# VH-VL binders against L-aspartate semialdehyde sulfurtransferase iron-sulfur subunit: the designs that were tried, part 29

Target 1, 131 residues: L-aspartate semialdehyde sulfurtransferase iron-sulfur subunit, of Methanocaldococcus jannaschii (q57563)
Amino acid sequence: MRKRVYYWTDSEHINKPVISDTILNTGVKINILKAKVEPQEAFLILELFGSKETIEKALNYLSKFGEVEEISKVIKRDLEKCVHCGCCITQCPINVIYMDEDYNVVFKEEDCVGCKNCLKACPFKAIEIFE
Below, E stands for the ipSAE of ESMFold2; O stands for the ipSAE of OpenDDE; V2 stands for 0.75 times the mean of E and O plus 0.25 times the DockQ between their complexes.

## First folded at step 17 (VH-VL; framework fv_clesrovimab)

Design i6 (from r8 with heavy chain E108Y; at its last look DockQ between E and O 0.10; V2 from the best seeds 0.00; counts 0 for: pae E 14.3 > 2, placed apart)
Fold by OpenDDE, look of step 17:
Structure i6 (fold): chain C 131 residues (1-131), chain A 125 residues (1-125), chain B 107 residues (1-107)
Amino acid sequence: as target 1 above (131 residues)
Amino acid sequence: EVQLVESGGGLVRPGRSLRLSCTVSGFTFDDYAMSWVRQAPGKGLEWISFIDDKAYGGTTEYAASVKGRFTISRDDSKNIAYLQMNSLKTEDTAVYYCARDTYGSGYYIDYFDYWGQGTTVTVSS
Amino acid sequence: DIQMTQSPSSLSASVGDRVTITCRTSQGISSYLAWYQQKPGKAPKLLIFKASRLQSGVPSRFSGSGSGTVFTLTISSLQPEDFAAYYCQQYNDYPITFGQGTRLEIK
């Protein structure tokens, strides 16, 4: 089983190996999809692997050191609204949005981390997020 | 009204291939994950494959018994889920059900709230 | 894999009886368990999810309980239409697994 979550932590916990401790204490596997570490706070997008029970334990553990928000679904692009302007491309932190040879915007949904940057960047509101 | 309709079952010899289809209606197909569950004659239920919705990565999973031989896919534009079955074995003989996975838990395979009527696959020499 | 064991494999009961079917798992699955009813020649029908939540449209005489490794499906007052096979299913971890089934027959 897999689950993606947003994770925020503050300066008090930023220097603690929270991710490693979570793994060691729960048995969950964690893939860090995105990490933004600043001096006063850190923002992570995490993908957790394990049984649902294990994942729940991990999320509970993480919540002791920061804020956890579940990511239910990632993005869906409305092709009727999309004009392939490419505004979303530069906003994708992991570069899973690109322009093909026909100058069409292409999303690799399977690699999407659900950061919602593209949604915010879309002037045509062609991107939907499922919560 | 949610409806799932399997098709493509039949009699085949071992080693042959067969593709099952699951046509759905009554709900937004591309928002739901789908699974195939089979039931051998007089036996219990066996989950064999799962495919997530595209918006959530379209991830596929397989039971060990069919991994490497079966491929699950979907065409959201046609509201159809498929099960490509290659290298069929006699033990693959079963009624094959497509089922809608719930998504209440997010990025998980969950329980199945709607099932098709099933399509029979018989593998015999 | 998580092994699912139902008990009994079969039982006979009469209309009006209270019936209990048990599902045991080889390891803890929290509450990620579902119950299905299957009548001959028909597809399974979801009855209970999350161990104890009744699926919409399912009669209230059906109930589920349990957590961890032991779960039960209870029919408070058996009706004629309840004679069928019943399966438990865990969805805590891959692969999804079902119990072997319990056949509820009319006495």
Scores: ipSAE 0.422, ipTM 0.788, lowest interface PAE 1.2, mean pLDDT 90
Fold by ESMFold2, look of step 17:
Structure i6 (fold): chain C 131 residues (1-131), chain A 125 residues (1-125), chain B 107 residues (1-107)
Amino acid sequence: as target 1 above (131 residues)
Amino acid sequence: EVQLVESGGGLVRPGRSLRLSCTVSGFTFDDYAMSWVRQAPGKGLEWISFIDDKAYGGTTEYAASVKGRFTISRDDSKNIAYLQMNSLKTEDTAVYYCARDTYGSGYYIDYFDYWGQGTTVTVSS
Amino acid sequence: DIQMTQSPSSLSASVGDRVTITCRTSQGISSYLAWYQQKPGKAPKLLIFKASRLQSGVPSRFSGSGSGTVFTLTISSLQPEDFAAYYCQQYNDYPITFGQGTRLEIK
């Protein structure tokens, strides 16, 4: 099972090894997809791997030392409006949009984090993101 | 082409055992969780078991109706998931589907994007 | 366990009609809901996941909405091939549970 979350830490907890302690305490595996780290606070996008129970335990532990918000966005493309122009490809910071050999634009929706850059860039308004 | 093919169904008497197989092709089996879902004649769908991929511990879950009697397993080298069904009851009579759990970051993996054709298990005296 | 109740249990409609099927849950499931179509004698086919996301290859006339405890599946212009049973499924917690189904019969 995978789950992506936003995670914020503040100055009271930035000096603790929260990520490593979470892994050691729960057995969850964690990827860091994005980090913005400052001396007094950090913002992370984390990807957790494990059973549903393990992920729940990990989120509970993380919440003791920061704020957790689950990422639940779903991207949808109207195939009748989409003309496969490719304008959205460069707008995706995590590369979930690509062009196949037939010049069709393909969305790997499972990896989307909901940043809305592609939605704002589409000249044909073919893209919508749902929570 | 993603394909899942169930086998091993048949007619058995109560109290006996049966092993179902789900042979998969068209995707990297090692990267996916798998579930078994059954449908009794004329009835709705019932999820019965789940096994995760081994990179995430290979953990299993079971519905209460089968817990302790059924065991899900997988052999990644053969691209096969198994359901060992012990102590069968007449209530276990159903079509059994194997299903691929969706594998992807940012989503729960417990909805089923590909299903096999099903194999029929009939338990009667 | 999270109980899933679909309404109506069956309906008849004409080609071109707009139909709506509702799924209610016994507790909040956020958006962790999927919709399936099952034609007679065949396995279920995924239509919608995460309450509102259309699976690739599914016609755009299908759409989903809702969150929490009430969810809807809508077919905007019914086609003859849409005759089938429809099931909602929650994946918020184990055990995974399905609604009892809705049979859609085309006049």
Scores: ipSAE 0.000, ipTM 0.525, lowest interface PAE 14.3, mean pLDDT 82
ESMFold2 (binder alone), look of step 17: mean pLDDT 91; pTM 0.940

Design i7 (at its last look DockQ between E and O 0.39; V2 from the best seeds 0.00; counts 0 for: pae E 3.2 > 2)
Fold by ESMFold2, look of step 17:
Structure i7 (fold): chain C 131 residues (1-131), chain A 124 residues (1-124), chain B 107 residues (1-107)
Amino acid sequence: as target 1 above (131 residues)
Amino acid sequence: EVQLVESGGGLVRPGRSLRLSCTVSGFTFDDYAMSWVRQAPGKGLEWISFIDDKAYGGTTEYAASVKGRFTISRDDSKNIAYLQMNSLKTEDTAVYYCARDYGSGYEIDYFDYWGQGTTVTVSS
Amino acid sequence: DIQMTQSPSSLSASVGDRVTITCRTSQGISSYLAWYQQKPGKAPKLLIFKASRLQSGVPSRFSGSGSGTVFTLTISSLQPEDFAAYYCQQYNDYPITFGQGTRLEIK
């Protein structure tokens, strides 16, 4: 089984080895899809692998040292509002949004992790999320 | 309201191929994962394949008994899930059900709606 | 693979009886357990999910309990329409597995 989550930690916990301790204490496997680490906080997109029980234990452990937000399932684009400006492309941390040969913006929704960065970047409000 | 209808079953010889279809209605197919579950005559239920919705990558899983021989797929525009069954064996003889997965977040769960099944008989 | 063993494999009971079916798992599955009813010639029907939650439209005489490795389906007062096979299913880990089934016959 797998689950993708957004994970945030603050200055109180940033110097703790939370990811490695989570793995050691639960047996979960963790893939870090993206990371933004600063002196007082860290923002991560994590992918957890294991049984549902193992993933639940891992999320509970992670929650002791930061915030966990489950990634939303569906992001859709309103093609009537989209003008293919490309503003969302740089906001996708895993590059599932790109410009094709005809300069149309393309979303590979099947690869999307639901981080919502593109949602707020669109100046024409063409991106929606349906949970 | 929710309906799942399997089709494409029949009698085939070992080593041949068959494609099953599951046509769905009464819900937004794009939002749901789907599974195939089979039941040999007089036997219990065996999960054989799963396909997630596209928002979570459309990933697939297979039971070891069919992995490499069967391929699950979906056409969301037509509201159809497919099971391509290659290299059929007599052990594949069963009623094949498609089932809607209630799952969330890239994981298989339980099956809240089932089709009535289509029978596949693999015999010489 | 998580093996699921139901007991009894079959039983005969009268209308009005209290019936208990047990599902044992080879590994802990927390509460990720569902129960299904299957009447002859019909597709399975979901009764209970998450070990104890009753599916919409299922009569309240059905109940589920348990966690970890031992789970129970109870029918508090058996009705004629409850003649069927019953299956447990775990969804804690791949591959998804079912119990071998319990056949409930009305005597």
Scores: ipSAE 0.320, ipTM 0.717, lowest interface PAE 3.2, mean pLDDT 85
Fold by OpenDDE, look of step 17:
Structure i7 (fold): chain C 131 residues (1-131), chain A 124 residues (1-124), chain B 107 residues (1-107)
Amino acid sequence: as target 1 above (131 residues)
Amino acid sequence: EVQLVESGGGLVRPGRSLRLSCTVSGFTFDDYAMSWVRQAPGKGLEWISFIDDKAYGGTTEYAASVKGRFTISRDDSKNIAYLQMNSLKTEDTAVYYCARDYGSGYEIDYFDYWGQGTTVTVSS
Amino acid sequence: DIQMTQSPSSLSASVGDRVTITCRTSQGISSYLAWYQQKPGKAPKLLIFKASRLQSGVPSRFSGSGSGTVFTLTISSLQPEDFAAYYCQQYNDYPITFGQGTRLEIK
């Protein structure tokens, strides 16, 4: 089983090996899909592997050191954060992300299947999830 | 109305191959993972294979009993899931059900809809 | 693999009876357990998921409980159409496994 999540942490925990500790304490395997580490905060997209129970334990552990949000199937782009780099376009398996005439990234949300491939491709944390 | 209809079952000799099909309707096939579950005569249920939806990579999983011999696949354009069964053994004799997995993505859950099953008999 | 053991393997009951079927797992599965009903010659039907959540369309006389390694399916008042086989299934980890089944027969 696997689960993908957003993980945010503040400057207080940036220097802590939270991911490694999570793995060691729960037995979960973690694939870091995206990591954006800044002095004041870190943003990660994590893919957790293991039994559902293990994953649940891991998420609980992570939540002690930062904010965890499960990635839902419904994904939207934050237009304020999006710089229209287009990194997400090539990652969309059904080509519902494209650039218009003005080179703006357009997301056909109604056609989105929630694969979440665009998440790891976005370097600006511009992807939002909705339940 | 959700419907799953298996086909392709039959009588074959050991070592032969058979391909089962599961035609679905009544829901967006692309959004759901599918599994095959079989039931030997007079026995219980055995999960044998899982395929995720394409959006989640279409990853596949197999039970140890069929791994290396069976291949699960899907054609989303046709709303069909397949089970290619190679090197069939007598112990593969069973009713084979296709089942829709609860659409959580990236993982297998429970099966909320099942086909009527198709019978596969492997006998010398 | 997670072994699933149902008890009893078979039982006889009468219409109106309260029936309880137990499913034990070889290791903890949290609440990731489902129950199915299967009538002869028919496909299984989902009754309960997440150990205690009733599937839509399933009569309220069916209920599930438990967590960890012991789970229970209860039929509060047995109806004629409830005589069938019942299976528990864990989906905590691969491979997915089922209990051996419980055959509920009419007394």
Scores: ipSAE 0.699, ipTM 0.885, lowest interface PAE 0.6, mean pLDDT 91
ESMFold2 (binder alone), look of step 17: mean pLDDT 92; pTM 0.940

Design i8 (from r8 with heavy chain S105D G106S; at its last look DockQ between E and O 0.06; V2 from the best seeds 0.00; counts 0 for: pae E 13.8 > 2, placed apart)
Fold by ESMFold2, look of step 17:
Formats: sequence, structure tokens, C-alpha cells
Structure i8 (fold): chain C 131 residues (1-131), chain A 125 residues (1-125), chain B 107 residues (1-107)
Amino acid sequence: as target 1 above (131 residues)
Amino acid sequence: EVQLVESGGGLVRPGRSLRLSCTVSGFTFDDYAMSWVRQAPGKGLEWISFIDDKAYGGTTEYAASVKGRFTISRDDSKNIAYLQMNSLKTEDTAVYYCARDTYGDSYEIDYFDYWGQGTTVTVSS
Amino acid sequence: DIQMTQSPSSLSASVGDRVTITCRTSQGISSYLAWYQQKPGKAPKLLIFKASRLQSGVPSRFSGSGSGTVFTLTISSLQPEDFAAYYCQQYNDYPITFGQGTRLEIK
């Protein structure tokens, strides 16, 4: 299972090895999609991998040292406009978009990080972003 | 062709305000974070401010030297980033560059692959 | 804040020389370092990112190396257009900081 979150930590906890301790305490695997660190706070976009239980334990541990917020950005296709041309596939740097056995373009929406590359590539304007 | 063009510089007295603009073209502005970097006469480069794209909250960051006095913002419909500079000091005299963050292209943040030509701000009596 | 110190602060060299500029950081930054070239009256130009990766369109005579706290920019076989100022920049943590610069001048 995968879960994407924003994570903020403040100056009191900025110097703690929170990511490392979370992994050691819970066994979760963490991919850091973005990191911004200031002297008084840090902002991260994290992708957590593990069982549902493991992810919940990791989120609980992270929340002791900062704030966790689920990413609310959602990409949707207008299926009436989409012609399955595949122009968007090469634009997705994390391979959320692929062509299946029946030549349909498939979006793994739950894995999307909202980079918007696919929106500009669609010649039929079939892709929209929601918050 | 990626282009960044700064404007709004000039001569201003201490304590006054000035707004800089950075007009961009040749890329999808919505997908990129932007920064302002300044260079005082005869000195090195100083990063001063950052604004993320709005898909990730449009968060802002500031160097301590300008925090509380400067405000970065963006208007994605016009392809413009702004730097509002309040309570200007003589130490703010510099060439101000806008720069494109590599966020949307490389998934790595905060090095700058494209820069504008700069606009000069002079703060003196 | 992460302090960045370049050495030398200025350097005279001839066309064809090998030049090395060093950037030292006050704390570890892994490989999150970039190098820029700046000619008088112009904006900086990105040369290298991630300590050692060449930006597209940058001549292969430019190279970068290092990790942690010590980094180098090397120009093999210096060309006339390489006489400029050079800056290192860390992007490991905010605030983003630059070295004070190295001025490379023709003998």
C-alpha cells in the first residue's frame, strides 16, 4: 500500500532524525518526493510503503514531531474526451500512466503526485486537476 | 525558449516600497517554483525568496535578511511572479534576478537552471 | 545557515591551463551542490548540479566532484570564454546559500 502526505516539522524537532527513527521504529519504507528545510521548520512530501497497519503506525510516529496532512490534489480524466492516444504516458515521470493489454490508457490516480505534465500533453484537454 | 524578464526596479528612498515583476514564457509556469536572488554592487549572490507551485500549497520561504519585509507571490494566469519589497533599506540596493527552480522538471529543488537578466534597485536618500 | 567558502577568491590563468576551484561547506550537504558561471553584467549560468552532473549545453571541459563538505569545479584546457566569476551554491537546506565567488582572470 502507498500513501502520500505533506509533513511539517518545527524548529524544536528540525534537528531530529525523524525519518530514520520512523523507519527503525515501524519498518515502513519511505520515499521522499520533495524536501524543503528551513532553520526553524521543514516541509516534506513523503510516500510511505507498507501494510495498512505499518503505514498507520508510521503516521502516528511522524505526528509526534510534526504535522501530517494528506495530499488532496486529484487528477481526473474526462472519458468522453479521452481517445486513448497515449500522449500523456511519456510525460509522467513516476509511471502513473500506462497502456493496458486492450490499448486503453490507464491512470493509477492513487499514485499521482500532481506534477501536471500530463495536462499540457493531452491534445484533447481530457485531463483535469481537482483539490 | 525559456525566458524570464524582470521589471519594476528603480531609485527609491529608504522606508519606501517597490514591487518587482518577473514575466515568464517558454514553459508551463504553473508547474514550477520560482526564486528571487539578488546581488549587491561588487558582491556575491544572495538567495532571498522562494514560492512553490500552487498544486503543492504555494508555500513561500524567505531569507532572514528580508523576512517580514518582502513578500513573494505569483499570478499563474498572467505568468508573472512578484516580489513586494516594503520598508526598504540601503542594504537592499542590488540587482534582483528571478530564477526558475527545477522542481517540475527534475523533482529536485532549489538549483536554478534559468535566470532573468536582472532589474536594478537602488535605495538611497 | 550553511556557510560556503570558495578558494581561491581570485585566480590568474592562461588559455589551455587546468583550473580547480574549491568550495567548502560548514556542514554536510551530501551532493546537493551547484556551480554557476557569471560574466560581468550578465546573469549567472548553471554549469553543474548534484555536485557532478553537467547541465545541458555546458562544454565537457567543465567537471565537478566531491561530496559532504568539500567540492571542486575543474576546467580542463581553459578557453578564452571561461574567464568569469564562478559561484558554488548549496541546496541541501534553506536558506539557500552561495559561496562568495571566485574571479578567474586572464594572465
Scores: ipSAE 0.000, ipTM 0.522, lowest interface PAE 13.8, mean pLDDT 82
Fold by OpenDDE, look of step 17:
Structure i8 (fold): chain C 131 residues (1-131), chain A 125 residues (1-125), chain B 107 residues (1-107)
Amino acid sequence: as target 1 above (131 residues)
Amino acid sequence: EVQLVESGGGLVRPGRSLRLSCTVSGFTFDDYAMSWVRQAPGKGLEWISFIDDKAYGGTTEYAASVKGRFTISRDDSKNIAYLQMNSLKTEDTAVYYCARDTYGDSYEIDYFDYWGQGTTVTVSS
Amino acid sequence: DIQMTQSPSSLSASVGDRVTITCRTSQGISSYLAWYQQKPGKAPKLLIFKASRLQSGVPSRFSGSGSGTVFTLTISSLQPEDFAAYYCQQYNDYPITFGQGTRLEIK
């Protein structure tokens, strides 16, 4: 089983190995899909692997050191601006963007984690994130 | 209307191979994980394999009883899930169901909200 | 693996009866349990998920309860169409496992 979440932590906990501690204390596996670490705060997109109980324990553990939130952002592509160049594909950490047999870029919007990597990578500014 | 239709079952000898297909309709196939569940004659249900959607890497899981012998795959362009069964054994004799996995309460998998009618696989000398 | 044990394995009842089937797990699975109904020659049908949530289209006479390691499926008033096999299934962890089933027969 798996679950994806946003995780924020502040300057008080930024130097603490919270992710590693979470893994060691709960047995969950964590894939970091995105990490933005600044001096005063960190933002992570986490993918947790394990039993549902394990994941719940992990989320509870994480919540002691930061804020955990369900992912709700959706990506949209402006088809008028998109030329299907594929620049966004390699930037997607969860492979929800791919090229189909007709060489069209395809987005799985429902599975988007809103990391904005594709948005930044798009030379045509054809991608928008909705919250 | 959600529909799952299994095909490819038949009679085979031990050691042979067989590929099952599950053709789906009535929903966005590539948004859902799929599983195969089998049922031996007069017995209960046994989950045997899972395949995630592409967005989650299309990862696969197998029951110990079939791991190394069976391979689950999918063709999202055709709305088909497959089960390649190699090195078949007599104990693999069963009705094989494909089932749609649900995401449940914000967790990925998995109970099965829709099932096919099943296809019968008989492994016998 | 999480072992699932249903009780009873078989049950005879009459139309109108209140019927309860129990599912026990070898370890805690929180509420990640589903119940299915299967009639002869047919595919299983989802009845309950998350231990107690009724699947859409399922009659309200069906209900589920429990958490942790003990779960129950209850049919408040048995109808003729309810005679079938019933299975519990955990989805707390892989491998997914089912109970051995309970046959509900006409008395």
Scores: ipSAE 0.023, ipTM 0.632, lowest interface PAE 5.7, mean pLDDT 89
ESMFold2 (binder alone), look of step 17: mean pLDDT 91; pTM 0.933

## First folded at step 19 (VH-VL; framework fv_clesrovimab)

Design o1 (from i2 with heavy chain D30G; at its last look DockQ between E and O 0.68; V2 from the best seeds 0.00; counts 0 for: pae E 2.5 > 2)
Fold by ESMFold2, look of step 19:
Structure o1 (fold): chain C 131 residues (1-131), chain A 125 residues (1-125), chain B 107 residues (1-107)
Amino acid sequence: as target 1 above (131 residues)
Amino acid sequence: EVQLVESGGGLVRPGRSLRLSCTVSGFTFGDYAMSWVRQAPGKGLEWISFIDDKAYKGTTEYAASVKGRFTISRDDSKNIAYLQMNSLKTEDTAVYYCARDTYGSGYEIDYFDYWGQGTTVTVSS
Amino acid sequence: DIQMTQSPSSLSASVGDRVTITCRTSQGISSYLAWYQQKPGKAPKLLIFKASRLQSGVPSRFSGSGSGTVFTLTISSLQPEDFAAYYCQQYNDYPITFGQGTRLEIK
């Protein structure tokens, strides 16, 4: 089984070997799909491999040293509510939202991992996640 | 209303092939993973194959009993999942169900919230 | 593979009885277990997921419990429509596996 998550760690925990300890503690395999590492914080997109129980244990361990957010599969935009303001663009950590040459906001829905950041940013509540 | 309808079952001799179809309606097919589950006469349920949704590029998995002989595929534009069954054996005699995976779990496969009514495959000399 | 063993394999009971069906797994599966009901000639119907969560539209007399390696399905007061086969299914790891089934018959 595999699962993708966002993982944030701050200055308090950034110097801990969190990924190594997680693997040693649980036996999970981890692939790092994206990393944005700065002196005071790190943001990662992790892909975990194992049984669901193993992944569950790994996520629980990771949450002790940072914030874990699970990625939902599907996001939809209500085009009647969307006014193409662009507030959501910078909130997408994997850059699947952009402004086209006609100044319309475009979602590459097939590439979306469902992190919900854009949903929180939309002032017109035009973005919905299936749960 | 979610509907799954299997077709293509029948009576075949060992070594031959059949292609099953699962036609779906009442939901956006491309957003859901699909499985085939079979049930031999008087026996329990056996999961045999899985195909993921388009967000995961249609990744597939197979039970060991059918791997190398069966191929699952999907055509999202037609709302159809397929099971190509080659080199059929008498052990493959069963009712074949297509089943929809639950939505939005973040894993490839979980449990099955909707099932078709099944199509019968009989492999006999 | 995770082997799933149900007990009893068959059971006779009367309307109004309380019935418990047990599913044991060969290794820990946390709470990644579902229960299905299957009537003769029909497709399975989902009853319980995540060991204890009731599927929408399923009567409240059905309940599930357990974690790890031992799980139970309980019917608190049997109704005539509850006489069927019942299957547990794990979804912790590949391959997906089912228990061998429990037939619940009228006494």
Scores: ipSAE 0.404, ipTM 0.763, lowest interface PAE 2.5, mean pLDDT 86
Fold by OpenDDE, look of step 19:
Structure o1 (fold): chain C 131 residues (1-131), chain A 125 residues (1-125), chain B 107 residues (1-107)
Amino acid sequence: as target 1 above (131 residues)
Amino acid sequence: EVQLVESGGGLVRPGRSLRLSCTVSGFTFGDYAMSWVRQAPGKGLEWISFIDDKAYKGTTEYAASVKGRFTISRDDSKNIAYLQMNSLKTEDTAVYYCARDTYGSGYEIDYFDYWGQGTTVTVSS
Amino acid sequence: DIQMTQSPSSLSASVGDRVTITCRTSQGISSYLAWYQQKPGKAPKLLIFKASRLQSGVPSRFSGSGSGTVFTLTISSLQPEDFAAYYCQQYNDYPITFGQGTRLEIK
């Protein structure tokens, strides 16, 4: 089974091998889809592999060292509400939203990780999340 | 109304191939993962294959009993899921159901909330 | 693979009876367990998911409980239409597995 999550940590835990410890303590496998490490904080998009029970244990472990947010599996854009303003583009951590030559917002949905950043950034409420 | 309709079943000889189709309606097909579950005559249910939704690039999983012989696929433009069955064996004889996977937990596969009526596959010499 | 064992394999009961079916798993599956009802010649019907959540449209006489490795499906007062086969299913890990089924017959 697979689950994607946001993970945030602060300066106190940046120097700790939290990801490795999570793997070693729970047996989960973790693919780091995105990593942004700053001096005072780190932001990761993680893809966890294992049984659901194992993944739950891993998420519980991670939560001890940072904030965890589950990522929705399905994100859709309401084309009737979307005005192609582009606000969502800069908020996509994996750059799967872009403007085409006609200045239309395009989602590369097959590569979307469902991080919800675009949903939060959309002033027109054009992004839908299915949980 | 959610509907799943299987087709393509029939009588075939061992070693032959057959392709099943599951035509769906009543929901956004591409947003849902799909599974095939079969039931041999007088026996229980056996999950055999899974295909994820578009968000997870339609990744597939197979039961050991069919891996290497069966291929699950989908055409989201047609609202159809397929099961290509090659190198059929007598033990593949069963009613084959397509089922919709739920997505409430955020995992690729959960329980099956909607099922088709099933299509019968008989493999006999 | 996660082995699913239902008990009993079959049972006879009367209308109005309280019936309990047990599903045991070879390893912990948390609450990722579903129950299905299947009538002859028909597709399975989802009854319970997440071990204890009643599927929409399912009568309240059906209930599920349990976590970890032991789960139960209970019919508080058996109705004539409840005579069927019942299956548990785990969705904690691949491969997805079902119990062998329980046949609920009229006494």
Scores: ipSAE 0.705, ipTM 0.897, lowest interface PAE 0.6, mean pLDDT 91
ESMFold2 (binder alone), look of step 19: mean pLDDT 91; pTM 0.936

